# VH-VL binders against Ferredoxin-fold anticodon-binding domain-containing protein 1 (FDXACB1): the designs that were tried, part 29

Target 1, 94 residues: Ferredoxin-fold anticodon-binding domain-containing protein 1 (FDXACB1), of Homo sapiens (Human) (q9brp7r531to624)
Amino acid sequence: LYPPCYVHDVSFWIDQKKGFDELEFHTVARAVSQDTIISIQFLSRFQHPKTQQVSLCYRLTYQTCDKALTQQQVASMQSQFRKEIQQHLYVIPR
Below, E stands for the ipSAE of ESMFold2; O stands for the ipSAE of OpenDDE; V2 stands for 0.75 times the mean of E and O plus 0.25 times the DockQ between their complexes.

## First folded at step 16 (VH-VL; framework fv_sotevtamab)

Design k7 (from v5 with light chain N35S; at its last look DockQ between E and O 0.89; V2 from the best seeds 0.82)
Fold by OpenDDE, look of step 16:
Structure k7 (fold): chain C 94 residues (1-94), chain A 123 residues (1-123), chain B 112 residues (1-112)
Amino acid sequence: as target 1 above (94 residues)
Amino acid sequence: QVQLVQSGAEVKKPGATVKISCKVSGYTFTDYYMHWVQQAPGKGLEWMGRVDPDDGETKYDPKFQGRVTITADTSTDTAYMELSSLRSEDTAVYYCARDYYPDISYWRYFDYWGQGTLVTVSS
Amino acid sequence: DIVMTQSPDSLAVSLGERATINCKSSQSVLYSPDSKNYLAWYQQKPGQPPKLLIYYASTRESGVPDRFSGSGSGTDFTLTISSLQAEDVAVYYCQQYYGHPTFGQGTKLEQL
């Protein structure tokens, strides 16, 4: 019996002037997930050809063995994470 | 030529407040963050905080949070660092330092520095 | 906070010889979005402010002599002076900017 693993991607636009605080991004992710995130992987950087805006995409992997973790719970945490990064970081979730 | 010129040395009593200035020239003041760094005599460098002169937004190191105020006056191209409730351990050289916008980084390194301002706190 | 630790605290090197200073970070300072190490090196002489030498771990600042080079990745970094000159006597600091800026404790480089 191995605990289930849930994977969610998050993409957001960054403010190029202020920059993106990746360390804080990780901190917020772990806080919102209550340490159920076992992996945060950078996937891609995209620059819009017309607007020149930059977006980043990360993959978050959720898993825990000490309590039941459902798809619904992870979805909720992911939704909250999107809100938190918008409030704490100079980013706009996509 | 980029220039950062700081105000002169200060002597203060414990509990007092000091405010030092950093006047810039040779570049657009609002295009770069201005940082302040503390260096106690014979010791290393400690980042205190920074200001975005464009909108006044600041970030502070928790060690100085609540006691330091960093501001910018765009009309005179001058940044300020105010440190209150001075203690003997605040005796140090304080530097203003400009950063650069390296790609999409949030935190910065410092390409130009002021000459430093010595603040002595003694009873 | 990311803690920066330099080694050695001091060293003496003969003119023309290689000087090597190491810097370790308590966690990786590799910035994923651009795959760059957010690590800088500074030189400070008595009575002067620090002078930027290297940024992004290995990129030399304009005007810095070729004898200065930076290397490393993740948590382990090195500043190398290939052939020590008299004017290179100074204290050297590493600085990470992956998080809020923190500096190493400094390395005093003297002439042997």
Scores: ipSAE 0.841, ipTM 0.940, lowest interface PAE 0.6, mean pLDDT 95
Fold by ESMFold2, look of step 16:
Structure k7 (fold): chain C 94 residues (1-94), chain A 123 residues (1-123), chain B 112 residues (1-112)
Amino acid sequence: as target 1 above (94 residues)
Amino acid sequence: QVQLVQSGAEVKKPGATVKISCKVSGYTFTDYYMHWVQQAPGKGLEWMGRVDPDDGETKYDPKFQGRVTITADTSTDTAYMELSSLRSEDTAVYYCARDYYPDISYWRYFDYWGQGTLVTVSS
Amino acid sequence: DIVMTQSPDSLAVSLGERATINCKSSQSVLYSPDSKNYLAWYQQKPGQPPKLLIYYASTRESGVPDRFSGSGSGTDFTLTISSLQAEDVAVYYCQQYYGHPTFGQGTKLEQL
């Protein structure tokens, strides 16, 4: 059996005084997705020329071996993940 | 010249509390995190926690959570580490250490260290 | 926590000879946003605090002699002293800063 994969990107502004904890980002992703996120890929770093704010973008791949995920389930996990990183990582989702 | 100067050695009984100071000079105290590191006799280095002197936010290693309090006094440019309910296992040299101001990373390496403070806990 | 394991625990090297110390992390310490390995090396002499030698796995701190070099990536790292001097007798620690700081157990370098 070959279950479908769902790919969603997340981008966010960081707090440059506090900094960004990538290890905790991975930890939150695994927790809220119940380990259905199988890949987390860094895509880009951007610095806004006027505000000097820094934005990061990551690509998340959702898949499970023993149960097919639906698009709606993944969308719910993605939404919760965006909320959790805002609460734990000093970031503002874009 | 960046300097981190710690308070002197202490001898304590089990169950007591110790409070070690780390006075900084040669840089802006609120621009850098201050960390505390334990080194028991003949042992390696163990991170205890840190404070952001700018807002007082702290992070602690779970091993010390509930017994350690790390603070910063910006009026005197001094960080403090307080360790309560002392045990004989807490006999160690304690270091304050400054992390380098991050570009975007949350954690960094330690570029300056205090001279160390020996705390001896005798039964 | 990221566990840092050094090898060997102790070694003895003749003056002028090469010393090699290994450090392995329990997971990658590569920070994706800058593509750098968040690994530092410290030297500690008796009665002294640790002294920073290397950061980002391979970048030498200012004032550190050229005989000290760091290499490695991901989970496997090496500190090399190309020609041991008497003043290099010390304990050496690796430290990761990808997550909250953790240190290797230390490697005692002695003169043979």
Scores: ipSAE 0.763, ipTM 0.894, lowest interface PAE 0.8, mean pLDDT 91
ESMFold2 (binder alone), look of step 16: mean pLDDT 91; pTM 0.933

## First folded at step 17 (VH-VL; framework fv_sotevtamab)

Design j1 (from k3 with heavy chain T30D; at its last look DockQ between E and O 0.88; V2 from the best seeds 0.83)
Fold by OpenDDE, look of step 17:
Structure j1 (fold): chain C 94 residues (1-94), chain A 123 residues (1-123), chain B 112 residues (1-112)
Amino acid sequence: as target 1 above (94 residues)
Amino acid sequence: QVQLVQSGAEVKKPGATVKISCKVSGYTFDDYYMHWVQQAPGKGLEWMGRVDPDDGETRYDPKFQGRVTITADTSTDTAYMELSSLRSEDTAVYYCARDYYPDISYWRYFDYWGQGTLVTVSS
Amino acid sequence: DIVMTQSPDSLAVSLGERATINCKSSQSVLYSPDNKNYLAWYQQKPGQPPKLLIYYASTRESGVPDRFSGSGSGTDFTLTISSLQAEDVAVYYCQQYYGHPTFGQGTKLEQL
């Protein structure tokens, strides 16, 4: 059997002064997911027409063969991920 | 024209502390991060750390973490690098370097450099 | 840390000939949000600080002669001097800025 995979998108505003550390973004994702994230895909960049703020969107895919992975577990990890990137990166989750 | 002018050469004993300066002109000091790079004689370039002059935020390479302190004085447009517990291996030319802001990136490349400051550590 | 490895360590080239320096990163330095390779090249002459030549892997800094060009993507990059001039004798460094800055070990380019 093929283990289930779960897909979640994450969007956040960038601090244009500090910039976005994509490498650290990946590192935090792997840490929070306990290495259950198998793919991080950049989806889009958006610039607000009025405020000129920039936001980024990524797609995270969770999957593991080592242990059971439930939708609830992934949702929890995704929630924690949003918190962690706000604390460790100069971003504001949307 | 952008200029980064560093303080003069230093000679120190092992265990001592050295503090070198980098005074800038020709641009708004607090709009750009200031980095410090070490280059031992005949060796390559090693990034030490950087400071955001605007808020004082710093990042250091783990190799120097705990011994290096990078600061910025916006009133004098001067950045500083202090290195403590000096060792013979710290003998090197130290450069300040301004980064250039790429599109929304966190890390940068360096478009302007100071002339370098030689620090010699010997007994 | 992203490790940068240059090749060769040293190179001797005759005037007017092509010089090629390679740089490899331990992981991709392609920045997704702007689809650019965060790789720079510097030239350093004796007693001088490094001078920026190329950024974003292939964009020449202003004032840099056309004979200098950068190419590559992902983990493999190349600095090319199409026709070596006497003033090009120097040490060249690649630097990635996808993570905290790291440099290649340098390539000493000499005149043959």
Scores: ipSAE 0.854, ipTM 0.943, lowest interface PAE 0.6, mean pLDDT 95
Fold by ESMFold2, look of step 17:
Structure j1 (fold): chain C 94 residues (1-94), chain A 123 residues (1-123), chain B 112 residues (1-112)
Amino acid sequence: as target 1 above (94 residues)
Amino acid sequence: QVQLVQSGAEVKKPGATVKISCKVSGYTFDDYYMHWVQQAPGKGLEWMGRVDPDDGETRYDPKFQGRVTITADTSTDTAYMELSSLRSEDTAVYYCARDYYPDISYWRYFDYWGQGTLVTVSS
Amino acid sequence: DIVMTQSPDSLAVSLGERATINCKSSQSVLYSPDNKNYLAWYQQKPGQPPKLLIYYASTRESGVPDRFSGSGSGTDFTLTISSLQAEDVAVYYCQQYYGHPTFGQGTKLEQL
């Protein structure tokens, strides 16, 4: 038995001078979701044609094995995750 | 030609402080992070920390946190590593190493190394 | 911390023969935004600092002889010296840079 699975994307601008720490990104995701995020997939890298600013996009999959998550619970975790990556990494969520 | 030239060997007593210099030439010092790596006698390499010479930002390995201070002086193109509260286990060769500036990655590999500085901690 | 484990700890190889050194990471070192393995190899000859040989797991640094090659992906990596020369007697280290740098314990390569 597998409870419902929720998929949410997160995109953000990086600080190209400092760089992006993907390992720390994964660490923050696990911590904020208390391991409810079961998959983190890189989707795309975009460079804005006017500003040359780089953004990255990742797909997060939320699920637990033994109880159903609600859309509101997942939305809350996603919101907190966006805040935490801004605080822990050199990124600005889009 | 890129060169990293370190200060000479040091002999210290337990509890003392050592400060090692690494003077660079042949590249723009501000553009590359400077790392410090410890190698105890007969042991492998252990990363200690790094500094961004452009703004002074530092990162340290937790095992050295609180005892290590890494700095950069862009007016002399020189990086420094200071290790306080020396213990006998700190007897090692210390290397400065330049990383390669990445496209967008935070961590990098080391393309040039200093010649090493032996620090001996003994009573 | 990403733990890097090399094997063997030491290796003796005859001149002209192939030497193979393995390196395993405790987790993937693949950096998704560029799809490259963040794995480097260094050579350290007696009395000298480490010298970069390979980065991105398989790319040779400029000036490194063609007999050195790197391979592998994910968590399992290999440094190969196709035909050992006397000057290749050294300790070899792998290093990941996906997270803060960590090194393997080293592999001592000796001439039989």
Scores: ipSAE 0.778, ipTM 0.890, lowest interface PAE 0.6, mean pLDDT 91
ESMFold2 (binder alone), look of step 17: mean pLDDT 91; pTM 0.933

Design j2 (from k3 with heavy chain V51I; at its last look DockQ between E and O 0.89; V2 from the best seeds 0.82)
Fold by OpenDDE, look of step 17:
Structure j2 (fold): chain C 94 residues (1-94), chain A 123 residues (1-123), chain B 112 residues (1-112)
Amino acid sequence: as target 1 above (94 residues)
Amino acid sequence: QVQLVQSGAEVKKPGATVKISCKVSGYTFTDYYMHWVQQAPGKGLEWMGRIDPDDGETRYDPKFQGRVTITADTSTDTAYMELSSLRSEDTAVYYCARDYYPDISYWRYFDYWGQGTLVTVSS
Amino acid sequence: DIVMTQSPDSLAVSLGERATINCKSSQSVLYSPDNKNYLAWYQQKPGQPPKLLIYYASTRESGVPDRFSGSGSGTDFTLTISSLQAEDVAVYYCQQYYGHPTFGQGTKLEQL
């Protein structure tokens, strides 16, 4: 049988002054997910027509064979991830 | 034209502290990060850290964390690198280097460099 | 840390001949938001600071001769000098800036 996988998207505004550290983004994702994230896919870049702010969107896929992974657990990790990237990266979650 | 001019060569004893400067001209000092790179004699390049002169935010390589302090004086358009607890292994040429801002990236490459400052640590 | 490894450590090439320097990163340096490889090449001559040659793996810095070119993607990159000139004798470094900056160990290019 295939272990369940859960997909969540995350969007955030970039601090154009500091820039976006994608490597750290991945590092934080793995740490918060306790290595249950198996894929991080860049989806899109958006620039607000009025404010000119830039936002990025990524898709995170959670899956593990080592232990049971529930939708609630993933939702919790996703929520924590949003908090962590705001604290560790110069981004503002949307 | 962009110029980065560093202070002169230094000779220090082990355990001492050295502080070298990098004065910039030809551009707005606060618009670009300033980095410091170490190069031991006959060796390669090692990134030490950087500062955002605008707000003073710094990042350091763990190898130098705790011994290196990078500062910036916006009134004189000068960046500084202070290295304490000097060892013989710290004998090297130290470069300041301006980075260039790529599209929304955090880390950068270096388009302009200072001429380098030789620091010799010997008993 | 992303480890950069160049090959060869040293290279001797005759004037007018092609020089090829390779650089490998321990992980991909492809930056997703702009789909560019965050890899730079520098030239350093004795007593001088490094000089930027290539950025984004293949874009020449202004003023850099056409004989210099960068190629590659992901983890494997190459600096090519199509026809070696005497003034090209130097040490060349690759540098990634996907993470905090790290350099290759350098390649010493000499005239044969």
Scores: ipSAE 0.841, ipTM 0.941, lowest interface PAE 0.6, mean pLDDT 95
Fold by ESMFold2, look of step 17:
Structure j2 (fold): chain C 94 residues (1-94), chain A 123 residues (1-123), chain B 112 residues (1-112)
Amino acid sequence: as target 1 above (94 residues)
Amino acid sequence: QVQLVQSGAEVKKPGATVKISCKVSGYTFTDYYMHWVQQAPGKGLEWMGRIDPDDGETRYDPKFQGRVTITADTSTDTAYMELSSLRSEDTAVYYCARDYYPDISYWRYFDYWGQGTLVTVSS
Amino acid sequence: DIVMTQSPDSLAVSLGERATINCKSSQSVLYSPDNKNYLAWYQQKPGQPPKLLIYYASTRESGVPDRFSGSGSGTDFTLTISSLQAEDVAVYYCQQYYGHPTFGQGTKLEQL
C-alpha cells in the first residue's frame, strides 16, 4: 500500500572559494534519480580542525509513486549522484 | 575605497560588437567575482554572467550565452564584457558589479556597482 | 530560474509615512548550510546604479539609514521604509541569490 522508502546520506568537501550551489545540488539529485528522490534534508556542516576544510552532509530519501524501487537500483542512483556532483559542483565526495 | 569605473557610452549598428571595460580599485581584483547586469530602457535588471578573475572561469545566463564573452585582465585589474551580433533590443545600460564574499555560498549579492555604460544599437 | 515578483509596481507615499514593498519568489531562497534567506534589496535613483540596502533578507548594509528594514522568509519578503524622506524616491528591486541572480520587476516609489 505504501511504497518502499530508502534513505542514503551523502557528504562531501566543498571548495570554499568557489562556493556550494545548493540549488544545483537539488537539480542534479532529481535529474540523476529521475525524480525518485522525494526529500533532500540538510544534516550537518563540519569544519575539519586541522585543514579548515568544510564538508556538508545531506540525507536523500528515495521513493517512487508508481513503481517499486529495489535497494540495488537506489544504490546505483546514489553512486551516479556522487559522480555527478563531483562533475557539476566544486565538491569531493567523502 | 572600492571603485568600479566603466568605459564610456557606445553607439553601434545592428550586427556589430561592443566591448565594455570595468576597471577596479580599492580591493584585490582576483578575490571577488565580477558580474555583468543589463538594464534596458524603462526595464528592470537582468543578470548576464560572471567571471572568476583568478582563473578566468565564466558562467552565463542562457538568455545571453553564445553572444556574451566576459574576460579579465589581472595585470590592469580590468574586467571586460563583449556582446556580439548586436540587435536593437540590446540597447541598454550595462553594469559591472562586484559580489560580496559569502561564507560558503556559490551565488552572492552585489555590494559595489560600476556607474553603468549606455549602449545604443540603431541603424 | 527563480521568478521574483514585486508588488505593487508603483506606489505613492507622503513624507513621513510608512512605505511597504512586497517581494515573492517562485521557490524558497533559504540556504540550508547557513539557514539564511538569500534575498537582497536595492535602491536605484534616476541616472545612478543600484545601491545595496539589505542582504540576507533583513540585514542592513553599512551606511543604510535605520528607517529601512527587511523582513520575511522562504518565499515572502517585505521592504519597509518607516518614515519616508524625499531622498527615498527611487525604484526598489528585490534580488535572490539562492540560484543565479534574478531580480523583481521593480517598484517605483513616488512622493504623494
Scores: ipSAE 0.795, ipTM 0.903, lowest interface PAE 0.7, mean pLDDT 91
ESMFold2 (binder alone), look of step 17: mean pLDDT 91; pTM 0.932
ESMFold2, look of step 18: ipSAE 0.768; ipTM 0.893
ESMFold2 (binder alone), look of step 18: mean pLDDT 91; pTM 0.932
OpenDDE, look of step 18: ipSAE 0.835; ipTM 0.938

Design j3 (from k3 with heavy chain D55E; at its last look DockQ between E and O 0.95; V2 from the best seeds 0.82)
Fold by ESMFold2, look of step 17:
Order: C-alpha cells, then sequence, then structure tokens
Structure j3 (fold): chain C 94 residues (1-94), chain A 123 residues (1-123), chain B 112 residues (1-112)
C-alpha cells in the first residue's frame, strides 16, 4: 500500500547578489510541512536572456506514512512555504 | 594583486575585548564577502562569521553569536572583527578570508587569506 | 551543521610516492542548481595561512601544481598528491560550503 501523495512544483527568481542557499531551502520546506515533504527534486535552472535573472524550479512530494493528507492541507503547506522562502531565502516566487 | 593585511598580535586579559583589522587591496572591496576564521593552537579551522561590505549585512556562527561583531569600512577598504568577553579558549590565530564571487550559490570557499593575527588571552 | 571528518589524522609518505587523504561529510554537499560538489581543499604550512588548492571537489586553483588532484562526490572525497615533493609537507584541510563553512580536523602530511 502507498498512501496518497501530492506533487507541487515551486519556481522562483533568486537574488543573485546574495545567492541561493539550497540547504536552507530544504530546512524551510521540512519545517513548514512538519516533515510531510518526503522528496525535494531540483527540476531546472532558467536564465532570462535579456535581464540575466535566474530562476530555479523544484518539485515537492508530500506524503505521510501515518495518516492521509488532504489536498487542502497540502495547499496550505505549499502556500506557507512560498511565503517563508520569500522571507528567508530572498526569492520572488513565480 | 589581491592582498589582505591584518593588524598585529595582541595580548589580552579574560573579559576584555579585541578588535582586529583586515585591510584589502587589489580588488573592489564591496564586491566580495569578508569572513573571519579562528584557529586555536593545535586545532583546526572554525568559521566565525561574515560581512557583506556593500550592505553591512552580517551572519555569525551560533558558537560566536553575541560575542563577535564583524564590520566593514568602505572608506578605508578595511574589515574588522571584534570579539568581546574574552576567555582563555579564545587564544588563537584569527584570519580574515575573502570568498570567491560565485554565480548563484550563497556559501563559498575562500580564495585569499590574511596573514593571521595571534590573540593571546592570559590572566 | 555539516560535520567534516578527515582520515588519516597523520601520514608519512616518501618523496616521489603517492599521498592520499580522505574527507567525509555528514551529508551530501552536492549543489543541485549547478550539479557541483561544494568541497574545497586547503594546504597550510607552519606559520602561514591556509592556501586554496581545490574547489568543486576536483578543480585546481590557478597556480597549483598538477600533482594535486581531487576526486569523489556526495559525501566521500579524496585529495591525492601523485608524487610527493618536500614542499608538500603540510597540514591539509577539507571544507564544505554547501551550508555555512565547516572544516575537517586536518591531516598532517609528513615526509617518511
Amino acid sequence: as target 1 above (94 residues)
Amino acid sequence: QVQLVQSGAEVKKPGATVKISCKVSGYTFTDYYMHWVQQAPGKGLEWMGRVDPDEGETRYDPKFQGRVTITADTSTDTAYMELSSLRSEDTAVYYCARDYYPDISYWRYFDYWGQGTLVTVSS
Amino acid sequence: DIVMTQSPDSLAVSLGERATINCKSSQSVLYSPDNKNYLAWYQQKPGQPPKLLIYYASTRESGVPDRFSGSGSGTDFTLTISSLQAEDVAVYYCQQYYGHPTFGQGTKLEQL
């Protein structure tokens, strides 16, 4: 048996002067989701050809072993995660 | 030619404060972070913290937070590290170190180091 | 914190022979956005500051002799000196920069 899982992508522009702290990104993701995120997969890096702005895209997989997650619970966690990365990693979500 | 020149050795009593300077030349001071690293006698290297000379933003290792202050003076191209409430275990050589300006990463390695400043804390 | 552990703590190698120093991190130091291992090696001689040898696990810094090479990925890394010279006697440190910087305890390389 596989409990239900939910997949959400997050992409964002980074502050290239400060840089992107991937370890902190993982830490924030786990803290906000209370460890229900079981996978964080880097998908892509895009550099805008005119502005030179860089965006990153990650795939988050939400699942628990103990109880079923709902779509609304996951959506709430994803929304909070987007807010927290703006504050802590100096990124602009897309 | 990149150079980081630190102030001379110091002898301090427990409870005192020390302030070490690191004057840079050969590059644009505000384009790179400046870090400070402690090396106690016979021990390895421990990162203390960093400053962005452009903004004055700082980050400290929790081990030193509350006792260390790192600053930058862009008018003299000089970084400073101040360590307060000195203890005997703070006897060490202190290095300033410049990080490389990488493409998109937050943390970096250190391409240039100052010559080191010995601080001795004794009763 | 990412803990860096070097082995051995000390080794002695004859001139012209190969020296091998290992470094292990408590977690992966692979930075996904550029797919590089954020691992550096430094050489420190007595009375001198550390000198950068290798970054991104395997890239030599400018001016570093070809006999120095780095290898490994993820959590396991190796610094190799292919043919030891007398001036290579020093303490060697690995350092990760995937998170805030932490260093291995150092490996003292001596001439046998």
Scores: ipSAE 0.721, ipTM 0.895, lowest interface PAE 1.0, mean pLDDT 91
Fold by OpenDDE, look of step 17:
Structure j3 (fold): chain C 94 residues (1-94), chain A 123 residues (1-123), chain B 112 residues (1-112)
Amino acid sequence: as target 1 above (94 residues)
Amino acid sequence: QVQLVQSGAEVKKPGATVKISCKVSGYTFTDYYMHWVQQAPGKGLEWMGRVDPDEGETRYDPKFQGRVTITADTSTDTAYMELSSLRSEDTAVYYCARDYYPDISYWRYFDYWGQGTLVTVSS
Amino acid sequence: DIVMTQSPDSLAVSLGERATINCKSSQSVLYSPDNKNYLAWYQQKPGQPPKLLIYYASTRESGVPDRFSGSGSGTDFTLTISSLQAEDVAVYYCQQYYGHPTFGQGTKLEQL
């Protein structure tokens, strides 16, 4: 059987002065997910026509064979991930 | 034209502290991060850290964390690198280097460099 | 940390011949938001600071001769000098800036 996988998207505004550290983004994702994230896919870049702010969107896929992974657990990790990237990566989750 | 001019060579004893400067001209000092790179004699390049002259925020390589202090004086358009508890292994040429801002990236490459400052640590 | 490894450590090439220097990163340096490889090449001559040659893996810095070119993607990169000139004798470094900056160990290019 195939262990269940859960997919969540995350969008955030970039601090254009400081820039976005994608490597750290991946590192934080793995840490918060306790290494249950198996894929991080860049989806899109958007620039607001009026404010000129830039936002990025990524798709995170959660899956593990070592232990049971529920939708609620993933939702919790996703929520924590949003908090962590806001604190450490100079981004504002959308 | 962009110029980065560093202070002169230093000779220090082990355990001492050295502070070298990098004065910039030809551009707005606060618009670019300033980095410091170490190069031991006959060896390669090692990134030490950087400072945002505008906000004063710094990042350091863990190898130098705790011994290196990078600062910026916007009134004189000068960046500084202070290295304490000097060891013989710290004997090297130290470069300041301006980064160039790529598209929304955090880390950068270096388009302009100072001429380098030799620091010799010996008993 | 992303580890950069160059090959060879030293290279001797005759004037007018092609020089090829390779650089490998321990992980991909492809930056997703702009789909660019965050890899730079520098030239350093004795007693001088490094000089930027290539950025984004393949874009030449202004003033850099056409004989210099960068190629590659992901983890494998190459600096090529199509026709070696005497003034090209130097040490060359690759540098990634996907993470905090790290350099290759350098490649000493000499005239044969």
Scores: ipSAE 0.842, ipTM 0.941, lowest interface PAE 0.6, mean pLDDT 95
ESMFold2 (binder alone), look of step 17: mean pLDDT 91; pTM 0.935

